VH-VL binders against Thrombospondin-4-B (thbs4b). Designs and how they scored, part 15

Target 1, 176 residues: Thrombospondin-4-B (thbs4b), of Danio rerio (Zebrafish) (Brachydanio rerio) (q8jgw0r23to198)
Amino acid sequence: ESTVYNLLTSPDCLPDLLHGGLAEQGVTELYILTTFRIQPGTGNTIFSLYNPRDNSKYFEFSVFGKANKAILRYLRRDGRMSAVTFNKLNLADGEKHRLLFHLKGLEVGHPGGFPHSQGALPVPGVELHLDCRLVETLRDLPAVFNGLNNHQAVELKTMQGKAQEGLEELKLAYGD
Short names: E, the ipSAE of ESMFold2; O, the ipSAE of OpenDDE; V2, 0.75 times the mean of E and O plus 0.25 times the DockQ between their complexes.

## First folded at step 6 (VH-VL; framework fv_iscalimab)

Design p5 (from s60 with heavy chain V50I L100Y D104E, light chain G96S L97T T99W; at its last look DockQ between E and O 0.03; V2 from the best seeds 0.00; counts 0 for: pae E 11.8 > 2, placed apart)
Fold by OpenDDE, look of step 6:
Structure p5 (fold): chain C 176 residues (1-176), chain A 121 residues (1-121), chain B 112 residues (1-112)
Amino acid sequence: as target 1 above (176 residues)
Amino acid sequence: QVQLVESGGGVVQPGRSLRLSCAASGFTFSDYGMHWVRQAPGKGLEWVAIIWYDGSNKYHADSVKGRFTISRDNSKITLYLQMNSLRTEDTAVYYCAREYDWGEYYGMDVWGQGTLVTVSS
Amino acid sequence: DIVMTQSPLSLTVTPGEPASISCRSSQSLLYSNGYNYLDWYLQKPGQSPQVLISLGSNRASGVPDRFSGSGSGTDFTLKISRVEAEDVGVYYCMQSTQWPYTFGPGTKVDIR
């Protein structure tokens, strides 16, 4: 049984999921699928999970066309912000691109994740797939997907495209 | 017999380096996250660092970040703490501890005897 | 960082009498999954620490039932129903809800 949320049409589903909903459902792997088009020489923040109370970031993916790179900014489990740069990514070429974030090893029983090996659990991390090709592996997990406390508000911000640009898909999925 | 044995402690001058080891036995070392916890003489416990079962994740306390590095060699069944730029305030008994995180309960359920590190000029 | 406090800092108890130690956190330790990640440890004189209670109220393996943990959010309590001589030592609470893990200052328990 798989569950899919269309975050473009139902962004209001995120708070419940991130405030214990995923944990309650025993989710250990999460998928974020996004499809977008960006014109050459331009850039944009594709999507951002943030705290509307202070505008602090939880999880943000941005494309920089001129620099031919993308940056993933996220709050780490140790409470610090991290920025991962993906170089030589041609994401701003006027073509449609599909990115898949495969988040593995989501914690169910501990806020910090599982520091031990469970045969059924994958190594914690994030795999980035571009157009069905694995392009990067991050051996870390954004804290936001391991759950927020009741005092941590969260909202989704999505890109506003220019002419012939746009965010066509943003989905969150888990399950079999 | 489940056991952790720390070694490598001693007396060093400020600014010097020291590497602690923690030898594990009696359990599948590679299945468990490991901690370092220290205790200054006559003081309380202070968490120092954690490392995942496969070394994929590490976290350090701010007091040691940039100077200390936790690591492990699962083939040698040994946990390490590389301590650089040692300060007098780093003087403490250093314990390695196994984290039990398998659902029945949580916590550091196995501790070593500790090894004393003394930083003095 | 989450700051942990304990009270009292020292306690002298007559054998057979109950004891109670309070632990407070500067932030709620209640995680989104409904659990409080608060441990209690005992360090007996000349020994390494040992875990007594985890998740606020779960007794570790081999721990006598005279030990019990309770509380939620920011206030936690460790109780010993009948203190024995072997219970002498320093008791620490520790939170593991947020990085870094942080210990309370410890409560020294002695026998009268």
Scores: ipSAE 0.026, ipTM 0.585, lowest interface PAE 5.3, mean pLDDT 89
Fold by ESMFold2, look of step 6:
Structure p5 (fold): chain C 176 residues (1-176), chain A 121 residues (1-121), chain B 112 residues (1-112)
Amino acid sequence: as target 1 above (176 residues)
Amino acid sequence: QVQLVESGGGVVQPGRSLRLSCAASGFTFSDYGMHWVRQAPGKGLEWVAIIWYDGSNKYHADSVKGRFTISRDNSKITLYLQMNSLRTEDTAVYYCAREYDWGEYYGMDVWGQGTLVTVSS
Amino acid sequence: DIVMTQSPLSLTVTPGEPASISCRSSQSLLYSNGYNYLDWYLQKPGQSPQVLISLGSNRASGVPDRFSGSGSGTDFTLKISRVEAEDVGVYYCMQSTQWPYTFGPGTKVDIR
């Protein structure tokens, strides 16, 4: 019914999923849940999906605790890079925080089409929830979740854990 | 106050190299993508290159691809343009510009004053 | 490459009168997110360019409301409701829909 990958214990599944094209498998929505703790005044990249050959970022979330900022960086479907800056979110405060990325509309623009659509196509986008509160809505879908061709390498990099800080959870989920 | 200041321009013979610098101040340089744009004397504007905030992605106009390289050093708060194999058609005022404070849009909200490069035999 | 054209290429206006500048692209500038990636820049005499309008119609910070942008797809217009002496310069449209970014040829605006 639902599929859940724990990317901290099984990160090797992710390249196969992204190269296999989630929309090709009929997936229309995707959820990425991450739970982390960062000490005050420190900065970390929580996770990054990147091309290891040229270090370009497909989908990366970073926290800059000294500046009280967080930045989501991603590759757009048209090949251009984008960044979304979140000011004054206090994510590097030593407390546990949970982010949920809810990706919608994976089927829009898919070459194979989706049969039996009866209304207007959904608008592709990403909703970002911090600690169960919606904090951002992007009317764009990162290209990495709309399929990678065979020449686009991808790897996952995650923040390393420490005694007082670390990445406690990184999961990817979707349903039928 | 947000400011960009270019330097390194001058007169040079065809086939030679120059390196332009753009010093930034008044904003967190490492949060922004950066551009180079040029303007030949008495002519319009021509986009040259962009570099992403961390240097990971770079794109160059076809007219300079393979000869010019955009780069940045976030610890020195400086943008660079390495210009090799210069041609007379590269004669222009070169501007650095900051990418918009809009993560999904590309455009230029802050411009430097420009530095003149003259390529002449 | 997306070719950008502007008309007129030059105009002279009486202070206090309106002005209108047209920009046309060889391909649609409308991206799938619903935005038109068309900017307007002003280069005053002896100065570097400055942004006036982004995304077809969004005024940049500090730009007076006498400037307005409109249009979609391939046809865009910049209007100045009452031209002032400080508005003298060359106005460029630019597309950022795809690489490479391309500018229009510019429209020179002078005061009588």
Scores: ipSAE 0.006, ipTM 0.528, lowest interface PAE 11.8, mean pLDDT 82
ESMFold2 (binder alone), look of step 6: mean pLDDT 91; pTM 0.937

## First folded at step 8 (VH-VL; framework fv_iscalimab)

Design q1 (from p3 with heavy chain S30D, light chain D32S G34D; at its last look DockQ between E and O 0.09; V2 from the best seeds 0.00; counts 0 for: pae E 8.3 > 2, placed apart)
Fold by ESMFold2, look of step 8:
Structure q1 (fold): chain C 176 residues (1-176), chain A 121 residues (1-121), chain B 112 residues (1-112)
Amino acid sequence: as target 1 above (176 residues)
Amino acid sequence: QVQLVESGGGVVQPGRSLRLSCAASGFTFDDYGMHWVRQAPGKGLEWVAVIWYDGDNKYHADSVKGRFTISRDNSKITLYLQMNSLRTEDTAVYYCARELDWGDYYGMDVWGQGTLVTVSS
Amino acid sequence: DIVMTQSPLSLTVTPGEPASISCRSSQSLLYSNDYNYLDWYLQKPGQSPQVLISLGSNRASGVPDRFSGSGSGTDFTLKISRVEAEDVGVYYCMQGTQWPYTFGPGTKVDIR
């Protein structure tokens, strides 16, 4: 019973999912898969879940090809924006890359109340796989995946300009 | 090029209010968390408050909770500190500071010149 | 609140000699993303503070490599391999791991 959304063609599902839809379905693990190609020495934001009202970044992955860096920016559960830098990682090399975010330990809570555990959850966090290789583990779960409140708008932004043709795939999946 | 300029300091009596402003320029204000930090004469630094770029996540030091309120107006590119019920121990230079948060590149990397608030009878 | 302490509170150094400043926190500063949110600031006489080291060990832009930070959890150290006249001032550690953020009391560094 796996559920898969193609975010390139149907991003409209995201607001409902992120405003409690994942919790209502009892989702405790989530996968975001993206396949992309970026020209050498250039940079782009591969994707960003962001608040269009104040430009805050809930979960954003960017590549800085000239600096050989990638940066994951996210909103922490304590409300602070934070980032993790992947040094010496050059994804802007003109080759196809697959990036998988494996999000674990999403809380299963009561609607409109305190979080409610239905049992032991996996340790919250994010595993990042690049080209089928684990390259990073965050022991912090971005707040957006535990549900946004009514005042937090969310939109998806992806690669811009002519680089859009290099974004082949962006999917969100969960379930068995 | 990046600049922060505080204003609104002055001499006031205990129990009165002041509003501090911090005008920002040279960067995209909406992308950064902003802080107030104060320093009493001859003393160390004391963190006062922070507000994140969304304006909703804000925190205050215990010494000022209930009396001071941090806020921001992203359309005016300005940070504020509303200071009510001022006490003599609030006498300090007040700095605003921008928080850089780009992974390994982190910290309050830009500070204003400070504005002096003196609370005395 | 996380209490930050520094030692020594005052330090006089012969120019060209090393200096070391300790900072200790009452609770671990290691956040769940594996960063220690421990920063070092220098306030030179008559100036605003400036960041030197962030996240325990990362030099801020433009900071000379004679400054280094180390430590994790509750114990952190700032080292200056060769103190210069322009390094005079008060050095503060600060934790940003949890609310409220707190500074250490400062270490005044003077030259002989």
Scores: ipSAE 0.012, ipTM 0.591, lowest interface PAE 8.3, mean pLDDT 83
Fold by OpenDDE, look of step 8:
Structure q1 (fold): chain C 176 residues (1-176), chain A 121 residues (1-121), chain B 112 residues (1-112)
Amino acid sequence: as target 1 above (176 residues)
Amino acid sequence: QVQLVESGGGVVQPGRSLRLSCAASGFTFDDYGMHWVRQAPGKGLEWVAVIWYDGDNKYHADSVKGRFTISRDNSKITLYLQMNSLRTEDTAVYYCARELDWGDYYGMDVWGQGTLVTVSS
Amino acid sequence: DIVMTQSPLSLTVTPGEPASISCRSSQSLLYSNDYNYLDWYLQKPGQSPQVLISLGSNRASGVPDRFSGSGSGTDFTLKISRVEAEDVGVYYCMQGTQWPYTFGPGTKVDIR
């Protein structure tokens, strides 16, 4: 059974999920699906998970039309910020694009707990799919998806598009 | 070991052409944007051109547009700069650099040692 | 094009003392939700440039923590908390917000 959250209509679901909800549900893989349209020569942040208290970023995807690139910025598990530049993507062409972030290897439970999974744990990482095509594999998992502490506030910011632009879809899904 | 090595520099007369090469090693070349940056003697740095992974996306500085062409051959793991209609003001050390693709936004994290191009009559 | 300026253009510092270099852009370097695409490079004498700071404040790998970048919009600052002899060279800021990339004129840092 799969669970899907529409983050455009229910962004308030994220804090609970990221503050242990995913772990409690035994989620080891997570999907973020987004559909958007960006005009040539324009750019925007498609979506951003951030700490509203200090505006620090957890997980953010941005498109840069002039440079014809996209950047994923995320907080690493070691506490540092990282960025991945996607120069192979043509996302600012006025066309609708669907991106799928496949997050793998989410930690379930607390360190020292009984392994619930049989076999080798998947290597933590993020796969980025553009219109069903795998375009990038990140061998790292953003810290935010391994759970936030209670003192770490989180909010979702989404793109506000202009004419012929916009974020049409932003969903979080897990399960079968 | 990650390395960039420029070559092809030399002395040429104005109006002539020269082709610079930058041989890359130690990393996945086609995953990175590659830049040319030049530095005139005793002067500052000037961005010249960039080309992204497969060569379909590139930009040139206005000062070289129409004269210089950046290109790359991923099979040879080499970056090129074709310089035509050279001018005296093109005299500089030419550096190739890769743009940081992972870790931080932008930033040229690896540079070659540069190759000197001298344009003089 | 975005015009970059730096101040001062030259600086002589006693070892162990702090240094500060200002960089200004002719237009805001903020792009796409608070990203400042401002890099700091150091070119030591006889060497190729090397990146110190990216994104205004991100210290590059291997860069000592005595280097720090700050600022936003059009005003940026590179600080060296304790200048060492190895820090001698020319410091350049560079905007990466739009093509073409543009460098500041550079700030020459010397040791007394």
Scores: ipSAE 0.023, ipTM 0.635, lowest interface PAE 4.4, mean pLDDT 89
ESMFold2 (binder alone), look of step 8: mean pLDDT 93; pTM 0.955

Design q2 (at its last look DockQ between E and O 0.02; V2 from the best seeds 0.00; counts 0 for: pae O 10.4 > 2, placed apart)
Fold by ESMFold2, look of step 8:
Formats: structure tokens, C-alpha cells, sequence
Structure q2 (fold): chain C 176 residues (1-176), chain A 119 residues (1-119), chain B 112 residues (1-112)
């Protein structure tokens, strides 16, 4: 069974998921799919999960079209900010592109009298697929997907496109 | 009309600090990456630092890394360069510049402010 | 760092005659999107730099059509078809593909 949220039409479910909802459902893997088109010579933030109180970025993907660069910024589980720059992603070319973030190793479960699984140690991380091809692997899981405490506000910001460009999909999925 | 105005330059001894400011107007400051570029007397242009539109991503040239810090205050519409441990080699006119697209070219430059480091 | 070179480092031209400035980069500036991330700037005497050409060949707004940029990869040329008195200054090429951004050493253009 799979669960899919369309974050363009129902973004208000996302804070609840990030404030414990994923853990309550036993989610260990998460997928974020985005489909967009960016014209050459433009730049946009495709999406950003951020703290509106201090503007810090939990998980943000931006494209800088003239430089053919993209930047993934995220808050690490140790509390430090990380930035990964992609010089090899040709995303601002006027064509439709699909990015899939595959997040693995979300920490869930409860030892003791509750059900829990024991096996090989989790390998937390993020795989980034561009147009069905793996282009990046991070051995780090953005802290936002392991759960926010009640003092960490979160909002979603998405790109605002010009003519001939736009964000067509932004979906969050998990489950079988 | 886009304008960039630098200030805070002057004469200072080696080892001292200065803070440069660049006041911006005529555009939505928080949508743009901002840079510092310097030019030593009689020399060419040298890129110094960049700061991302929201202030979080910064890069500095190796010649100033650890001594200079670029920053911005989007609510004051101002770019800054904190220059510590100044050396005679840092003597230059310092320009702030706006990039048209993140990481690309500089479409507007300020008039520059002169920093002279001498003992 | 990407090293940028320019040739010549100075030139003196008779008004109305053409001028040509070359720029070479130590690495290709051509990306898969078909753009060359090479810009040209003019710094007139006593002034701040101003952009002339972006992406190898695109004239910036307000730049006269006597200025043209050409080239690809590692070799680029700025041409001035008819040099005028207001074209006096130092011309710089700059690469914008990776940090640090780097400029060429400049070409000083004077008139007789």
C-alpha cells in the first residue's frame, strides 16, 4: 500500500508528517518527486522546506540556469548546514525534467513490547535520480525527515514560474 | 533604477579591521546573489566573495579566506564585507556587484570604495 | 582555478578602424546547454566595470552593435568594428563556470 501527497494542492499535510506523522506510520523510506521546466538563463528555487521563524533551510533544491548549476541545501542531523553543488545537472534547458529524491533509513520503530524489526543496520541517505538516472548519493539524511520537535516550525515554498516554465508536480510518497 | 553604493573604505594599518557596506536600491534585493570584486591600484579585477540571495551560502577567494566575511541584511537592503587582519596586499578599490543569474555575470556595479592598508 | 589570458595586453587604434581582442581559458567554458559562460566587461577610465557581452556572444542591453563577441570552448574574441573615442578603456573577459570566478588580465584600448 502506498500513500501519495500532492504538495502543490495539499501542502498543509506536510507539517503534520514532519512533526511525527511519518514515525507514527512506521515510514522507513520516503520519495519526493518533482517535475518542472526551466528556461535557459533563469534561476529558481524548485522547492524549499524551511523554518519561517528564522528562514533556515531544512531541505531546499535550487537551479541556477545560466550557470547550469543546482544546489541542494539541508540541515544535517548534527545541526550543521550542508550544501551540495551540482555542476553536472543540465536542468535549465526548456525541457521537462523529473527529479526523484529517494530518502532511506528513516528511524522508526520502538523496542520492547512493541513490534520492531532487527536486521542489518540502516544505511541512511538520499539518492537523487534525474530523468530515471541516479546522479547523486548522499550518505546523510536531512534532519527534517527524522522528525521535527514542537519548537521547529516548517513551511513549504515552491517556485513561481514565468511564461514557458513552471512546477508541474511536487509529490511526497511512501509505503508499499 | 538599480543602484549600488559602497561605503566604509579608508586608510588603515596592517592587522586592523574594516567593514564595508553596499546599499542597494531599485530592485528586490533578496532575489539576487551579491559579490565583492576588488582592483588593486594599477592592476586588474579580482573576485573576492559571493553570498547567496538569502544569506546562507557564502564563498570566498583563497586570498581572503579566514580573514574576510561576506554577509547581507535583506531587511536593510545592504551587503557587507567584514575585513579582518588586513594586509598591504588588500589595498584596492572594492566594488559590490549584482549577478543577473545566480553564479553568472555582474549586470550592475557600485562606484567602489578605496581601502588603503599601509604602515 | 580557471586561468584566463588575453591578447594583446594593450593596443592603440585609429578612430574608425576595427579592433580585436582575444581571450583564452584553461578549461572549456561551453556547457551541455549550448552556452559559453564567458563575459566581457569594459572599464572606462575612472569608472566601474560594465558588462558588454554575456554568454560569449550576447550583447548586453544598451551596448552598440559595433561590439560583437564570438568563439567557443576555450577561445573567444571581442571585436569592435569601428572604434570610437568613448571605447577607450580596459576590456576584461571573465569566466563564470566555477568558483572562484576569474578575469583575464585586461586589454587596454587607446586611440591615436
Amino acid sequence: as target 1 above (176 residues)
Amino acid sequence: QVQLVESGGGVVQPGRSLRLSCAASGFTFSDYGMHWVRQAPGKGLEWVAVIWYDGDNKYHADSVKGRFTISRDNSKITLYLQMNSLRTEDTAVYYCARELDWGDYFDYWGQGTLVTVSS
Amino acid sequence: DIVMTQSPLSLTVTPGEPASISCRSSQSLLYDNGYNYLDWYLQKPGQSPQVLISLGSNRASGVPDRFSGSGSGTDFTLKISRVEAEDVGVYYCMQGTQWPYTFGPGTKVDIR
Scores: ipSAE 0.006, ipTM 0.515, lowest interface PAE 9.3, mean pLDDT 82
Fold by OpenDDE, look of step 8:
Structure q2 (fold): chain C 176 residues (1-176), chain A 119 residues (1-119), chain B 112 residues (1-112)
Amino acid sequence: as target 1 above (176 residues)
Amino acid sequence: QVQLVESGGGVVQPGRSLRLSCAASGFTFSDYGMHWVRQAPGKGLEWVAVIWYDGDNKYHADSVKGRFTISRDNSKITLYLQMNSLRTEDTAVYYCARELDWGDYFDYWGQGTLVTVSS
Amino acid sequence: DIVMTQSPLSLTVTPGEPASISCRSSQSLLYDNGYNYLDWYLQKPGQSPQVLISLGSNRASGVPDRFSGSGSGTDFTLKISRVEAEDVGVYYCMQGTQWPYTFGPGTKVDIR
């Protein structure tokens, strides 16, 4: 059975999931679906997982309309920040865009720890699909999805759209 | 392991030229912007120049414009700084540093190479 | 150019005591995406600079939690909750909002 969380309406569910809930449920793959609209010449952070205690970022996606690019920023398991830049990507055209993050190889039973799983688990990574097109494959998994320690607080920040802009969808899904 | 190693520093007279190199290893060089940052003896840090990816975009500080030219050879995984018409005020340790994208931080720095411009 | 300033320019701290460094920019460092493109770097004696904080408040990998960055717009602060001997060096703020990138003058932190 598939489980879907609407993070726009239930953002408070996210901490529990990331603090071990996913691992407890044996989740090895995770989907994040977002739908947004941004006007030309504008930019915004669509969503951001961050630590409210120090404002450090775990996972965020930002659009830069003027530069026709987008950036995925995330905290790696080694503790460093990483970024993936999508150049010549026009996401700020006033049209609705759907973005799918397919996270694979989540470590089960090791929240905030080192990956110890061997064998049947897929190579950790993230596939990014934009409007049904695969645009990027990362051979890395953001640390936040491998579980956070209890001292690592997490919250969700979502885009506050201007006129004719908005984050219409932000869902987290896993299961069969 | 990411490494940045500067070379080419030395003592030169004013008006002369010098070419610095920064040899990179341990990462996909072409995916990063590369910077030169210098530090005069006993002074603070001064940004000098940046070059992005394949070299399509580069910027120089006004203090070096027309005299210094940043370049890169991705095939050699090397960053360069051609310094012409050197002045005494150009005396500094020159660091190369990488930046993933505009607005990102300099996550790796070389150890620097000293350039001394003196009569 | 964006002019960066820091205060104080030098600071002597007793180990275990807190320290605070201010950084100000002549222009707002808040970008359209809502982030402040302000970095803090530490240059320990005889070493190359190393990043401490990015985007105003993001602690870099390996940086102890006693370091924290705060602020927005034109006013930023780096705090060290409990200064240790290894924290000796010169701290620089840097704006990455526009070219040229510009550094603050640096704040020298010494241990008493």
Scores: ipSAE 0.006, ipTM 0.567, lowest interface PAE 10.4, mean pLDDT 89
ESMFold2 (binder alone), look of step 8: mean pLDDT 92; pTM 0.943

Design q3 (at its last look DockQ between E and O 0.05; V2 from the best seeds 0.00; counts 0 for: pae O 9.0 > 2, placed apart)
Fold by ESMFold2, look of step 8:
Structure q3 (fold): chain C 176 residues (1-176), chain A 120 residues (1-120), chain B 112 residues (1-112)
Amino acid sequence: as target 1 above (176 residues)
Amino acid sequence: QVQLVESGGGVVQPGRSLRLSCAASGFTFSDYGMHWVRQAPGKGLEWVAVIWYDGDNKYHADSVKGRFTISRDNSKITLYLQMNSLRTEDTAVYYCARELDWGEYYFDYWGQGTLVTVSS
Amino acid sequence: DIVMTQSPLSLTVTPGEPASISCRSSQSLLYDNGYNYLDWYLQKPGQSPQVLISLGSNRASGVPDRFSGSGSGTDFTLKISRVEAEDVGVYYCMQDTQWPYTFGPGTKVDIR
């Protein structure tokens, strides 16, 4: 069966999930779903998983309405930051949008952390769907989903200011 | 403590080039959009250019487009403005400014400025 | 480009008296999200600009409460309830709804 967390109301589950909880449950695929509206001519961070102690960004999706772009930033496993720019996505148009991150091939933090593995492991990566349309595929899985060590704090930041009213849904799901 | 320190200003002749630098400290430079704003002597403020935190998304005011190039080196924690084909109307104090959030907000910190004088 | 204007361009006030500066934009700065993308900066003599007010009315961190911003759409006001010697300088409004960002011409505030 599936497990669903509503991150807008219950973000407190995140630290334990990201500090090994996903690996303990044998999770190999993860979904993050968000539903939002952003008014024209504005920008915001839809959500950000970040370290509150030094403001490091683990996985962050932002909309730049003045530039008509969106940017996905994430921390790679080698410690370097990556950014993916979406020049053909106009998300600050005042309409409701649904964005689904399908994260595949989660590697538990050690060799042998793939329970029940009699078949080939899923190819690591992220598929991004906008309004039910695949718009990006990455072979790189953000390091945060492969587990944080005990020195890496994590918090969730979402849309700020009055724009918060436009964030209707932010969920994390996995399982069957 | 957030600090922005511009350098590289000076007196140059029209048609020449100059490279401005802005050394940053006291914050995670790679998380912020950066701008150049200039002020001609005795005049108001004029926005010049922006570069996003990722270093690849840049925009320039029409008055400098094609002549000036904003850039950044996140490993050296430095913002740059390459100014080519300088004109007398480019004479100004040039400020670097940090943007609060991403490129869609106001400037929360400014450097002290560096003077560029373009004169025959 | 969005044209910004300010009134008055120069203002001399008696210390302890109020001051009011108007800013007008050629296009509305109010978006459907309810925010006005209008900011106020102070440039003290010999110094760099510093932000005072964002989003029309939000006082920046560390700015004294004698500064307040109001207005919406195309018409905005910065008020100083009691002008002090440290408030001398040039006040600029700026729109950040679209590039290029544009500033008003400035209002020079001086004390008697």
Scores: ipSAE 0.012, ipTM 0.550, lowest interface PAE 8.1, mean pLDDT 83
Fold by OpenDDE, look of step 8:
Structure q3 (fold): chain C 176 residues (1-176), chain A 120 residues (1-120), chain B 112 residues (1-112)
Amino acid sequence: as target 1 above (176 residues)
Amino acid sequence: QVQLVESGGGVVQPGRSLRLSCAASGFTFSDYGMHWVRQAPGKGLEWVAVIWYDGDNKYHADSVKGRFTISRDNSKITLYLQMNSLRTEDTAVYYCARELDWGEYYFDYWGQGTLVTVSS
Amino acid sequence: DIVMTQSPLSLTVTPGEPASISCRSSQSLLYDNGYNYLDWYLQKPGQSPQVLISLGSNRASGVPDRFSGSGSGTDFTLKISRVEAEDVGVYYCMQDTQWPYTFGPGTKVDIR
């Protein structure tokens, strides 16, 4: 059984999921699907998970049209920020692009508990697929997807596009 | 261990050509953007060019456009800079640098540089 | 092109004392996502440049805590809380917001 959340229409569902909801449901893999259009020479943050209290970032994907690059920024489990630069991706070409984040190896259970994993746990990581092509593999998992503490607030910010631009799709999915 | 070793520098006359190489080792070369950055004697750093991954994306500084061409051979794990129509102002130490696609900073490794001297 | 400037261009510091270097850009380096795309590099005498700070304020791995980056938009500052002999060299800011990447002119830091 698959569960899909439309984060554009139901962004309020995200905090509950990230504050333990995913873990409670035993989710070990997560998919984030986004569809957007960016005009040449423009840029924008497609989506951002952030702490509204201090504006710190958890997980953010941005496109830089002039620089012809995209950047994924995320908070690592060690508390540091990481950035992944995508220069081979032409995402600001006025065309619609679909990006899939496949997050693997999510920890199930309480932050201090021994994973009761039945079997080999997948190596934590993120795969990025652009228009059905694997474009990047991260050998790390953003901390936000391993659960936030109760004191860590989270909100979703999405791109506000201009003419012929926009975020058309932002979904979070897990399950079979 | 990540290593970048520049070579090909030397003394040339204006108008001549020179080809620089940067031999990379210790990492998956094709996964990284590679840059050339130069430094004239006693001067600051100047970005020259970048090439990404398989070479599908290249950018050159205006100061070298039409004269310099960055390229790479991933099979040889080598970065190149073809320099044509060299000018005296091209005299500099040329560094190759790796731009990481994973981490907290962009230029994480630099070569030791190779000196190019353009003089009549 | 984005023009980068630095001040001062030269600085002599007594060991143990703090140092501050300013970097300015002709255009804002602040993106909509709230990040500033500015790096700080140090080139020690006879060596290749090495990264100190990225994204305006992110200290690179292995960089001592005495180094810190701050600022936003067009004004940035690199601070060294307690200058050591090993900190001698030329400090460069670099914008990586757009092509071409551009460096500041550099700030030479010497020990008194």
Scores: ipSAE 0.014, ipTM 0.578, lowest interface PAE 9.0, mean pLDDT 89
ESMFold2 (binder alone), look of step 8: mean pLDDT 92; pTM 0.945

